VHH binders against FAS-associated factor 2 (Faf2). Designs and how they scored, part 6

Target 1, 346 residues: FAS-associated factor 2 (Faf2), of Rattus norvegicus (Rat) (q5bk32)
Amino acid sequence: MLPFRFTYYTILDIFRFALRFIRPDPRSRVTDPVGDIVSFMHSFEEKYGRAHPVFYQGTYSQALSDAKRELRFLLVYLHGDDHQDSDEFCRNALCAPEVISLINSRMLFWACSTNKPEGYRVSQALRENTYPFLAMIMLKDRRMTVVGRLEGLIQPDDLINQLTFIMDANQTYLVSERLEREERNQTQVLRQQQDEAYLASLRADQEKERKKREERERKRRKEEEVQQQKLAEERRRQNLQEEKERKLECLPPEPSPDDPDSVKIIFKLPNDSRVERRFHFSQSLTVIHDFLFSLKESPEKFQIEANFPRRVLPCVPSEEWPNPPTLQEAGLSHTEVLFVQDLTDE

## First folded at step 17 (VHH; from p1 with S57D)

Design q2
Fold by ESMFold2 at other seeds, fold request of step 22:
Structure q2 (fold): chain B 346 residues (1-346), chain A 124 residues (1-124)
Amino acid sequence: as target 1 above (346 residues)
Amino acid sequence: DVQLVESGGGLVQPGGSLRLSCAASGRTFSTYEVGWFRQAPGKEREFIGAITSSGGDTYYAVSEKGRFTISRDNSKNTLYLQMNSLRPEDTAVYYCAAWTIEHSGDTIYMYEYWGQGTLVTVSS
């Protein structure tokens, strides 16, 4: 009787073998398409040397995208590793100097082995019948199109002739597409220039209106400021008049001419008028100021001077004279002439 | 029918890392290859890497030197680009794209869709 572990491995081995026959081609799963291209390039150089057409280093879809964007021909080479003609084609046709020059100057060149997943995928899409296989692809009528297929061994002179024929027959489509793209670009540039000119004109109009609004606002603010100043000055004048009235009604009565302590003062006002009034020697000089302030003809600010001797009388409380003196303390005579000096503008 | 929305861009210091996301609509990953491109100021757009539709395998541009890693979260329909050891020359708008091709006779139908892009700036 056989051990269980032996039977298990034997059954598993049979299953693994059978699975190979029903499992899909391992090339159908694309895992590293860039790696497939690089590995082909490396293998190509090892087998045929470094003198070869420049390989596109990217996936098939990237090569198609670049060919479409750049409006270039794309030459696709599918390498049959096991085909009897592959080595001769690569060695004697692809690596011929004139073929290298043609491919490098006029097209993108994408190549891959059909034994690699990326090459196999392209093989299933292009459905080549034999090797060597070349396909020429380009943008035709706004669709990427296979415009030529070359199958079987071909000599370098014939390869050049056939590739050149395919390109010459189809170059008109690329020229037309280049012209269409240039026209669209020029139209967009012109529209952009027109939009910029319109925006510049709009900004100029907005700036003009902004300056006009600022001018009107400045004028209105100035007018309002002037009006407020006028109103404030009128309020000040009315308040001053009210204060003059209050001082007038609060003045002490004029002493009798018979009073021995009576002082008759003649005031010489700035308008050359005279005003006479009697005061009592015991009264503060503030009474003199209050009397003169109460007069309608008196200046808003004034000082009171005596001339013999010349002196300014301290009739208003100040830092020097917190309590103004009496008429007696100021040395006034029973008859006195005092001068009122206008200080309103000082 | 295919919508791609990138996110995760921003400012990062040199030597730093950043992960970009590309949210894809519906069954995009089963039909299309999806991948990342970038475009630096004044330069042409360049391929970074992609994920295949047939097996979900990742691959990269020949020029890619291993600082960037692509991954996918199938449950969220999201492709990621992990960028490490970032340098000032990595400053670019990064795009997510989905594409496929179909042959019908000699005609080749190319389908491609692009996101709006997300800006990555690498500077101190």
Scores: ipSAE 0.771, ipTM 0.909, lowest interface PAE 0.7, mean pLDDT 86
Fold by ESMFold2, fold request of step 22:
Structure q2 (fold): chain B 346 residues (1-346), chain A 124 residues (1-124)
Amino acid sequence: as target 1 above (346 residues)
Amino acid sequence: DVQLVESGGGLVQPGGSLRLSCAASGRTFSTYEVGWFRQAPGKEREFIGAITSSGGDTYYAVSEKGRFTISRDNSKNTLYLQMNSLRPEDTAVYYCAAWTIEHSGDTIYMYEYWGQGTLVTVSS
């Protein structure tokens, strides 16, 4: 059998547990966590004045995130509105100029009343035993960690000493993390610089190769043009030779030397050679031109001259002589010497 | 795995309105707070507002002047940011984020997830 006082507390604990399911704490639902912080700040200034540490204006999770990102200490103050020591702590410790200076220079400061839902949520997480309550939080070994707890009324000089002790004992973890972040940043910058240098070198090599390919292609086109010009000249020469052969086959037969209308003509070519051929007086002067054109040694373009009298014979139709005359009409004798002049460049 | 996908960004004239959407994976809103941030060029990321996980209540940064409204469509698992009376200084990349924290002894576990961001440009 248990003592009456022990049994009474045990039964009362069971009753309190059952009431918890019937009447949930109104602080358990967080509705406006930023409003809770602002509300505390206004209440603090109304009660204790405007000379106080700078409050972090945001939620607890935002304060934690900023402390982690900035590698700063986070001081968390939980205010017990109904606790007898809260007013003295706020007036005489938090608002002391030396404490204000320390907090403002060394840490982020988050504060809330435990009567507000946001403050209550942090209270349930930190599980303070009494007020006033302070916790120091920082990034330690890559995780946010509570590295100090101060509970109960504390005088301003002792507060400074204890906050300073906690920070000094833990500062090397923050320095270490700053060095690791700087090393990672420098490694990333170096990789980016190396990647940029590689791409620049690749682009330079590609431009150099492009210029080489363009020059090779230009040389190939030039060689192709030279070859086409060579083939065109060969075709032109072959065509000329065929035309000369065609004219030779179409020439009238050379008259017999016994023919009384036979004309023997000696041609003096530009290369100082002589060619003889008989023609008929009734033939057009064009037959003389066709004969000379059919010779392999004759120029491509020429004119035919007689001496005594000196004249250019109209052997090809022109504006002056649309219809070339016969040998008889041109006044040639039975034996004649004619001169062939090269006109190829005209 | 928490997945957040923003949409609805673009070019808007000054004085105009724009609604951003953040589609979240299945149970995100019951476990995490979800909210909006923005980052203007050369500036730090700035909190706008969020919705609590416990009751779906919305709250905003101290600096917010009432031009932005956060709402949620539970059937679509989507958070919205309605931006009204937009000004050129509202030009930024807008991010959706989900977060929660958990205490275990002296250790604080922080879980944060971010979308890719959506650009909002306010200009003539």
Scores: ipSAE 0.758, ipTM 0.902, lowest interface PAE 0.7, mean pLDDT 86
Fold by ESMFold2 at other seeds, fold request of step 22:
Structure q2 (fold): chain B 346 residues (1-346), chain A 124 residues (1-124)
Amino acid sequence: as target 1 above (346 residues)
Amino acid sequence: DVQLVESGGGLVQPGGSLRLSCAASGRTFSTYEVGWFRQAPGKEREFIGAITSSGGDTYYAVSEKGRFTISRDNSKNTLYLQMNSLRPEDTAVYYCAAWTIEHSGDTIYMYEYWGQGTLVTVSS
């Protein structure tokens, strides 16, 4: 309980609080609106039989939503359980075969007792003056609208005429809304098709760019490999040339032709060219190798052969000949012909 | 302004259970009825159940067979859907919605707000 304090608002609050306990309406609290509909269906069938219009099985708000979505008329029946005309209306008007046919073919039909909380809530909203009560509701000018009210006892022929009149007077609003929804749907479908085409074009462009990047990278790698191979071969060529020049500079002088220890050697190279040079008998055979290596015509790797007798001369230090002999020690004569055999490996 | 955010969807085995949550903004439950709907592939959206704005009572669609329970956490402004004994036919996108109706003369103002939906898949 609130602490009591004397103010205008406090007195009003106490008064309002007290009135709520004095005047409770058991129908003011909606607890199971679907159950209220189902219970009305069952009581209707028990009292009036199974030959009746098809009841909408759901709440009032659901019936309104379905009528709006489907562009259908909604007929609302509020049942006054204690009204003297309710039984007559249900038996002789609602259950008339031609009324059943009209309601089932042309509209959604929602019905509830005003003694149940859901029915009472709708009664407070529709504010009927007497029973039986019917209201026709439909989408008019983009708003759900009560377009007809029927109050009091109505004979079945008059009911058909009045429901038909209400529907005929309002059909054009539903037709125009159907046309507008069709137009919006066609516009949305066209836009969706254009958006899908745009997205497909974007994906194609992205794939093209990806393929261009891959091609550029592949080409760049190929060019890089070729360039590296070219540079490696050029460096190898320069190294060989430098070594040939070094050996040429280190050669001992060619002895005079009149020197008694002079040896004239004619070299036959693999390309059938001939090169002559004089050496001294006291010189190591390595001088012969160094001379031939310094020649531009000579193979990168070679061996030197004499033919009478045929033999390979040890002109380069090896395990077998760590110190190559002199020309004299190798038995060369004052004039020799030697053959250069190509052993070049790359 | 009403904002509804669903969560808790996913893949579940037949016979299993899931609990879906719908977080609602501010004073949604005091003004609006809040409830659950679902839409299975190739079907229209269907009502499951809701909680009333007056008194906070729960109710269910006529077609509901008793496997689903709706509850609310008053302190968290959240509506729950407890789904038990799930079957492959329960596979759908589940939506939270809030709605209210106001009559003004012959005009009926209908207010509906929907969440983004959460997918529930029931498969072996």
Scores: ipSAE 0.771, ipTM 0.911, lowest interface PAE 0.7, mean pLDDT 86
Fold by ESMFold2, look of step 18:
Structure q2 (fold): chain B 346 residues (1-346), chain A 124 residues (1-124)
Amino acid sequence: as target 1 above (346 residues)
Amino acid sequence: DVQLVESGGGLVQPGGSLRLSCAASGRTFSTYEVGWFRQAPGKEREFIGAITSSGGDTYYAVSEKGRFTISRDNSKNTLYLQMNSLRPEDTAVYYCAAWTIEHSGDTIYMYEYWGQGTLVTVSS
C-alpha cells in the first residue's frame, strides 16, 4: 500500500506498528475454562462467605448441555470485578437466604468473572450492557433460548419476583417436552418388550422343532435296531445251514456191515424218528456228533445218551473232555441204541 | 460431517494403564472442542477432559485428580486419553465427543457429535 521509496527497515517497522493494534484481547483465548469457574467460586467465598447458591462446576457448554438434558432452567451470572455494584449484589442479593433457596431448588446456576477467558467468551455471546448481569436460559421449542435478562443492581425480593415470573411464564414448555420424552421412552420400552417376546417365541418354536427331530430320530434308531436284529437272526440261520452241509460233506464213509470193527448205532431223535448208521471203533465220538448235526431233523443243540449204563457221551470237547474219546474208548458195543436229547432253549 | 472413532478399549487389571484413541475427521479440532466422557452402568455420563479449539490447551473435570492425561497428535487428527492407576470403578463405556456453541440473538445453537464408544473393563 505504501510507495516502495522506504527502506527495508521502514517497511518492517510499518508492519510491526500495525500488528500492535490488531492483537486480540488476551481473554479471547480460552485455555482452562473449568479453572476459570473454580477460581471464581473460590474468590466469591473469600469475599462474600460460604453461604451462597450452589455453583455449577463446569464449563458454560456443559451447563447448557445439562440444562437441556435435565429440562431445567439455567441461570447465568456474569461478574464485573471492577463494577461498583458487583459487591453489593453478591453480598445482598445472591447471598440472601431466600435467594439461595430459590436458586438451589429451581435452577442450575453458572457464574464466572468476565475478566477470565471463559466468562469473557460468554460475555461476547450474551452481550450484556452493564453489571450485575443475569440471564435465564432453558429449552424452548426444541432450542436452548435466553428467556430473560436482568441487568443492574437489584434487591433480593425483586430478584426473587423477577426470576419466579420468568420461570412461571416458561414452565409449560418444559412440561410439554418432559411429556414428549416420556411418551418416546414408553414406546421404546414396549417395542423392546415385543421384540424380546418375539425372540422368546422363536426360540420356543426352535426348541419344539429340535425335540420333534430328536423323537423322530429315536423312533428311526429303534426301528433300525429291530431290523438289524431280524437280519442278524436270518444270518445266524443261514450260517447254521451252511455248517450242517459242510459237516455232511466231511463225514467218513460208512464201514461195510462185514467189517469186524464196525459199530451199528440206532439213534432215537427227539421227534421220535430213528436213524441208523455204522461207525468204526477207531473213530472219535465227534463223528457221531457231526453225523447227527448234519441231519436236517436234528436240534441245533443236543446231547447223546446211552442207557446201559445210563450216561451222556462226550461227543464234543468240554472242560471235562478236551479231546473226545474213540467209540472203543467210550465202551460202545458192536450194536448200540443212543438217545438224542434236545438242548435248545426253544 | 464430523466423524469420531474411538479405539483402544479392553480388559485391564487394577493398577494398570490403558490408552484410548479418538480419530477425528478433517478440521474438527480447529472448529470444535474435542474431549472424553464416560458412562458406567446405571450412572449418568460424566465429563473427563477436553482440548480447546482455539489454543489446543487441555483441561479436565473438577473431579479428575491427575490419573488421566489428554493429548493430541498434531499430524494425525487424533485425541488420546492415557488412563493410569486404573480401578474397578473406572469400568465404563468411554466416548469421544466434539462440540461448539453459537449464539444468534436469544437462540443458542449447540452442535454436538459423539463416537460409538469403546468399553473399558477393569477387573477386580
Scores: ipSAE 0.772, ipTM 0.905, lowest interface PAE 0.7, mean pLDDT 86

## First folded at step 18 (VHH)

Design r2 (from q2 with E102K)
Fold by ESMFold2 at other seeds, fold request of step 22:
Structure r2 (fold): chain B 346 residues (1-346), chain A 124 residues (1-124)
Amino acid sequence: as target 1 above (346 residues)
Amino acid sequence: DVQLVESGGGLVQPGGSLRLSCAASGRTFSTYEVGWFRQAPGKEREFIGAITSSGGDTYYAVSEKGRFTISRDNSKNTLYLQMNSLRPEDTAVYYCAAWTIKHSGDTIYMYEYWGQGTLVTVSS
């Protein structure tokens, strides 16, 4: 039977190669790699039953990525649909309960038919010599590495021994990588905690300094405001004194007591002092205001009231009296008593 | 070497639709598989689907064939994720990724590039 089997597979391989120049290998175009995995799983279960190792449900590149990330061994099975030993291997080795237990507990298991584009792509990459074919892949020295290859029919006990040997020979690389990752993680966590604590302290200090700057600025502004208020009040007082002096210099002379148009006015000031002065009936009431304003004891703002009848005399221009009247027009008699009322705060 | 930029995330109501975009470097799709992943708060990143590097065929995670559709605009070097009938459970950061692997002897070189992610929030 050996010459027949040799001739058949060799001729088929040669024929498939020749057809690539006329008809490209249909497996060379990967169209649905996840579908290839799922279809193999379903075909496997139909042929061999549901008692089998758990299949990785994803592409080869995803299985490699997960094995690298999780620091696990990846077992890759390439199924030769047409190989005489494939059915025996699947039924008697892969589906053996002890093999199922080993694979499920120790590794990721990726499997695909080499008749499907995804399996064919992996076959071209791993370049198996015969079937059944298994490859063990793991992260070794920071690179994903094929660390074992099993080719040809193998009995379940021998399969367990071979897989265990490969894993035991390479487990120290995974342990070392786990330790390095844990050390990096602990260092990053500590550094992050230190950085967060520093930033929290810095933000707290910056907030304290911001409040101190705001308080200093508020105090400085308040001090400047108080000083400006003092300067403005002193300016106002000086201006007032200068104006009083100007009004005193501009007062018309006091008429003679014998002048028939002379008006003698006695002013009662808010401090209860009395001041008397003669005015002329033809003079504007503004002269009365100017006289009282020129006195040092007079209020800064005041109004002048007469009694009997009680009235406020229009001694300064107002809406009612744009041009204050003369003493005669205001109805003052030859002798009057007028009251000065302080309006400074009104 | 490979640049991927996601866009199109945001707030959407349950039952709504959203289209995410991933703009890629000009030769990315010819060399790499390009696809979508998502990561919900407190969960591990999960694969959604991808476009193959040769032929441009789309494929999806076994759990994701019903509501999400992946497409590509070759004239703009952009991969899209159309998400329909969105649910609050779809709230996550969505990532675009490009990857390829190369075997050299027993050594396997894995190349993987990621975008910055775009947040999708599904809430009323």
Scores: ipSAE 0.772, ipTM 0.907, lowest interface PAE 0.7, mean pLDDT 86
Fold by ESMFold2 at other seeds, look of step 21:
Structure r2 (fold): chain B 346 residues (1-346), chain A 124 residues (1-124)
Amino acid sequence: as target 1 above (346 residues)
Amino acid sequence: DVQLVESGGGLVQPGGSLRLSCAASGRTFSTYEVGWFRQAPGKEREFIGAITSSGGDTYYAVSEKGRFTISRDNSKNTLYLQMNSLRPEDTAVYYCAAWTIKHSGDTIYMYEYWGQGTLVTVSS
């Protein structure tokens, strides 16, 4: 019995030790840290009532982050569900009206049971020795720092005194950090304003230079276009003069006044001058156009009109008259007066 | 060291849905918790939900109304926020963040990394 019982406990102790290497504490895996906080709040209200300090509704990491950002004290409460003093502390100290007022006015308050994974994780980090357990955390010298620890049962008046002492001893570190943040913010705002002004000025200068370059390019294109127009007009005038000379060389000879088929035509030009020339009845009306075109004083573009009856003579091939008629076919008399109408602007 | 890039924001009509993505660098999910926050104009930044570094479980802010779902693509280093039944009050810049803490004596080392944010606008 005694030998078996002794070896059985020894074997069980070895097995329990080995099992801890194989079977980790179920609290070591955090699955729903927000749920752990809400669970504690609900349990607290069922056991102790709704008159309590305002609980931070978030994870430990979020509470630390908010305390750091807002430069506030963070009070952390770890609840030992099975500890004999936990109920007394919660009812008598945490729920005391003056304690509630102090906590609500001066700090963030995060609380969780160490039986829940989130509370257990914080317990492993803070390494409390007994319950009830409180820790005060704040930003000190640019590091979040545990600046006070309260362990064991404490009465509400003593709790107030100790929390107040911890805060008063450390308040100057928070004031110093607020001043440093204000200085950095003022410097950053000034630099940003200077950078924005510089970039705006640079962009304005670049846009002004781009507009000047575009204006120069536009002027250059206009100047080249005008020069090309001048050269084209000069070539056009030369070609016209050469064509007039070619037509003059190709004119048939003027018939003798004694020729029975001779037609004497008097042309009235747009400048009121008159020219006479004899043509042959067998010649095409194109000869009349070619003669008039060969004259230096003729318009660049014209048409030839007869009166009695009034008509435009088809002296140039067109879609209506692909092959202009002869003087005879056009019904001209042995003496005619024809009018030259300037068409240059039409 | 840690890089977080949000994407998927934009304009959506009321009642619509939108999925935001957060691409994280290499081993971020094994070391850090990764989660979603948002900040509406003139309001404080608000936690939405996250995935734990141990076990990869998802959890949500106490204020979450059940319209948002967080998931992770196991084949990628990407966290998603599925947003359903969107309302104009959901208009905000949405941020991806990664964080962890380490205690050494009385000193608490906090590691927090934030993306640049992605704008979600809910309006007609």
Scores: ipSAE 0.767, ipTM 0.902, lowest interface PAE 0.7, mean pLDDT 86
Fold by ESMFold2 at other seeds, fold request of step 22:
Parts: structure tokens; C-alpha cells; sequence
Structure r2 (fold): chain B 346 residues (1-346), chain A 124 residues (1-124)
């Protein structure tokens, strides 16, 4: 029962009692600011009807941001649910047709009850003293600024006059900002057009250069193809000539005219010239082909025909004649006329 | 000093779902409200929803019909937008933003920070 124990409990009890009065206001924490605005709008319509100024449907921060961006006046109304003048102001001033027309045409209108957390936070920020409370906010000298406050009951004609006065006194700041933004926008649009024109010109130049490169490459390829064809044709001609010379060197000698097995053949070439040569009956018809092939004037491809009987002589191995017969086996006479037909075009 | 980086955008079929992320720097959520906006081609930027500073309470635009949900992961300093039942008209660039206002006398100081945006395309 010491005095210390009594003093300690008494001091602690006083502290606990004092601490109870430091309890946070339930309006101090903003939980659903959009809901606070919607709640006010519904309550307003139930009490005062549907003929009213258009409410901004968003938070105070959003209303400020939109007013700044759009260069509009923002009218803020803070409603005191329990204040004796609130009903008269809402019915007779805010809902007056001329006031509705003014607010709807000239400004954004944000309204909230100070019994809700969002309205309470705004009331403390704007240092509201009494109801009804109105504040006018706009962008002034690059800063959002409260440019007017109206506190206390006001009649609709006086409200119109005071709101109009505040707006007229401050309209030049908004006009100046609009002109500056239009200048910046014109410059930005011009830069954008210049950038687009530059990119379009660059793309056109790149496309033009690409087409030039493709044309030069196509021309070069065409020239290379022609040159390769010329070289291939020259090689083919050289090979053909070498083959003709080889066959000429390999021909068996011409038999004597007195040889009983000698065959004299007169060849009629496609150019109407004729060539005579003797062959031996024992020789293969391939000797006839090789002789004609060795001639400079002979076609690259040809066939050999006899007239009596009319027939193509098998002088080159084929499926029908894998090993060509001898002159004797082919039935040639001691004197024969044979015709050379050009097959080069086939 | 606030940096916001959106991610998670892309192409989605109608009726599908997509979750967007907004990574925020520092103590953004304790100082600023953070939320989502979108801007469709040729239209004005539209508020979707936000989370209150320090409290973590979410709220949405009056036009929101319950298809989108905002959530936060405090350990990752990240805000999410879960979008369900997506429709072609939801095609837009989605922005994360952080904001706060402070009054000093008659002057109102507005602090707004925006991410770069992430494109969401809803198309068959």
C-alpha cells in the first residue's frame, strides 16, 4: 500500500483515460473515394430531385487532374448533412435552373458530403469554416490554385454573380495557357510531319537503291549467262571438230577400184553437193557414218537413206540394230547412191 | 522519384484473361495512390481503378462492371490488374499511374507519375 503503487496506477490510469480521446476519426481513412461521391449523388437526388448540376463522377484528385488537363474551372461543393442551411442551399440555389445552366456550361462540378472520408479530407485541405461551402479552383500561372471561396447561405442570383465574377477575373490565365499549348501542339505536329516525311523519304530512297542494286545484279547475271552460253558453245564446237578429225584419222583406206569387193558410193548431202568414196563389202555400215561425220560440210546429226528399196540404213548402233551390219549384209550394190538427211534440228 | 514499369500486355482472344503488372520504385504505395488507366485508339484516357495509399483499399471507376480486379503484392512492390472476360473494345494501351496532392495555402501541388504503357490487343 505504498504511495508509489498508488501514484503509479493513478498516473497510468490518467494516461489511459487521455489516450481514449486520441481515437482516430472514422473519416480519417479514405477507403472508397468513388463510392463516397456516388453515395452523395444518390442522396442528393433522393432529397432534392433529379434536376441538378452534373456531378463529376470521380475522386477529388481526378477532378483536379481533369480540370488542369482540360483548362476548366473546378467548382467544389462540400455538403454539411446536419447544417441548417444545407437543404435551402441545395433546393433553392444549386437546383435553380439558371445555376444548373451556369455550372453545366462553364465548369466541372465536384461535390461530396463531409460525413464521408473523401469529403472530410477535402474539407480539411480547403480549410472549410462553415456551410454551405464552395471553392473555385483553376490552373493559374502553372499551378492549380483556389481562386475563390463562398461560405454561408447564398441566393441563386448572388451565386451566379459571384461565380461569374470569379471566372471573369481569372479567365485570361486560361486563355494564355490555351494559346501556349496550341503553339506547342502546332510545333509538335509539324515535327511529327517532318519526321514522317523524313522516314518516308528515307524508305523511298532505300527502296530506289534496292531496285537499282537488283537491276544491276539482274543485268550482271544476264551478261554472265550469255557469256557462259558463248563459252559452252565454243567448247562444244571445239569438241565436235576434234571428234571429226579423230574419225578422219581412223578411217580405213579406200579400196582400189579394181578390187572385186569394192563398193562405190555417191552421197547426196543436204546442201545438194555430192561426195564419192569406195568402201569394202566386208566393212560395217558404221564406216559410212564415220566417213560422213568426218566431212566438214556434214550436219551434226544425220541419217543415211537408200532408194532401191527406199530405206534408212542402220549406220549407227540402235535398239533395233545393236551392231550395224556390213555393206554386204545391208544389200548394197557395187555402185550405190545414198542420201544424207539432216537431223540436227530435231 | 517514382518509376513505374508495366508488363504483361499482349494478344488475347475474346473471352480470355490477362494479368498486368506494375512494378513501382521505393515506397510508392505508402505515399501515393496507384492505379490503372487505359487509352484506346482515338479515345481519351479512361480510369479503371486504384489502390489507396498506405491502406491497400481498392476502388474502381463507376463504369467498371466487375470484370477487372486490382490487387497488390507488398513484398514485391507490385500492383496487378486482373482482366477477365475480355472483349475487343478492351483493346488499348494500359497505363499504371501514381499520384498524390498536397495543399499549401491556396496552392495545390499535384504529383503524377506515369508508366510507359503496355499494349493489350483483344482479337480473334
Amino acid sequence: as target 1 above (346 residues)
Amino acid sequence: DVQLVESGGGLVQPGGSLRLSCAASGRTFSTYEVGWFRQAPGKEREFIGAITSSGGDTYYAVSEKGRFTISRDNSKNTLYLQMNSLRPEDTAVYYCAAWTIKHSGDTIYMYEYWGQGTLVTVSS
Scores: ipSAE 0.771, ipTM 0.905, lowest interface PAE 0.7, mean pLDDT 86
Fold by ESMFold2, fold request of step 22:
Structure r2 (fold): chain B 346 residues (1-346), chain A 124 residues (1-124)
Amino acid sequence: as target 1 above (346 residues)
Amino acid sequence: DVQLVESGGGLVQPGGSLRLSCAASGRTFSTYEVGWFRQAPGKEREFIGAITSSGGDTYYAVSEKGRFTISRDNSKNTLYLQMNSLRPEDTAVYYCAAWTIKHSGDTIYMYEYWGQGTLVTVSS
């Protein structure tokens, strides 16, 4: 009797286990875990009314994550649709006003039918022995932990007492974690404020150094411009002096006063001084310009005028006079007074 | 470890569309649920939707009104969030996350991994 009964149950258990690998339970594939929760909520309201604890509207994983993040208790209810005590528990315990008030005020409440894939997945994880089934979960010593399990039909007053006992026994773990999180947050805020102050100081120092470098470069550029201007003026002055010396050395000799082709010219300079020199009638008017240019007293730019008749003598090649005439061709007499006009400003 | 990298965020006009991408490391989709969250300034992070590890099925937050679609390209290990009919209220940092849980006795081990987030701004 007994021996064949034991082997019969064992063989049946092996067969049922093997069937799970061949024909998986349809609940084993989770396809719409949020839908499973919403479906249970609607079914609950149809059967037991709308006066019930507030259901968490999300997956088991999300409920665990929110409980951990918010440092709250999570109450998990697994509904056994076919269990004889499920309806009484839902109607008389979960929906009792004092139970509703306790659950709504102190915990997150997640519920699902074990006939739905999401509820089945949680059932396989929590391994309940009978229904009704409740588990209390919280963050304890840095890990989410099942801190209480209630199984079997429970009257509302006893449910309140047992849930309250579990919470009161474990509340200090949540308080400690809350204080530790506040300390870590304050340390992080302080470090951020110190980093921001340091970066602000660095930006101020960098801007100050940038302005110093910009000022040095502006000063250096100004000094370079002044120096280049000085060098350019010095080169111009030297070139002018060299040309004056060259023209002086190239002047034809002054004719004798006894030479019948000699022309004595008196030049009136802009400083009212007078300079006399004899020229030969055959010489180009360019010789007159070269003579005056070679004088240290002469303006840098000038023109030469004769009076009676009044005219500007073409002593330098121009578009009107590409080849300046001789003194004779210009109509100068043996004695002539010529005026030198300063054109330096023009 | 799990690596998640979001991309595709940016500025978009109201009524426009945008597709976000989340590149995941090799075997992430076979082990973890992977999904999308968002966090607007001054608000809590909120769930949008996810894809299951057990069959690759998509599901969405109860509050989701059907403007967003989640899809996956298994050949590229990439999760997508297609966002249509965008509104200024959709302006947020959008995060990709991967998670799984394991029970060992009374202890619950939670594994959560997050990307860096990608900013979506909906304005004219």
Scores: ipSAE 0.767, ipTM 0.907, lowest interface PAE 0.7, mean pLDDT 86

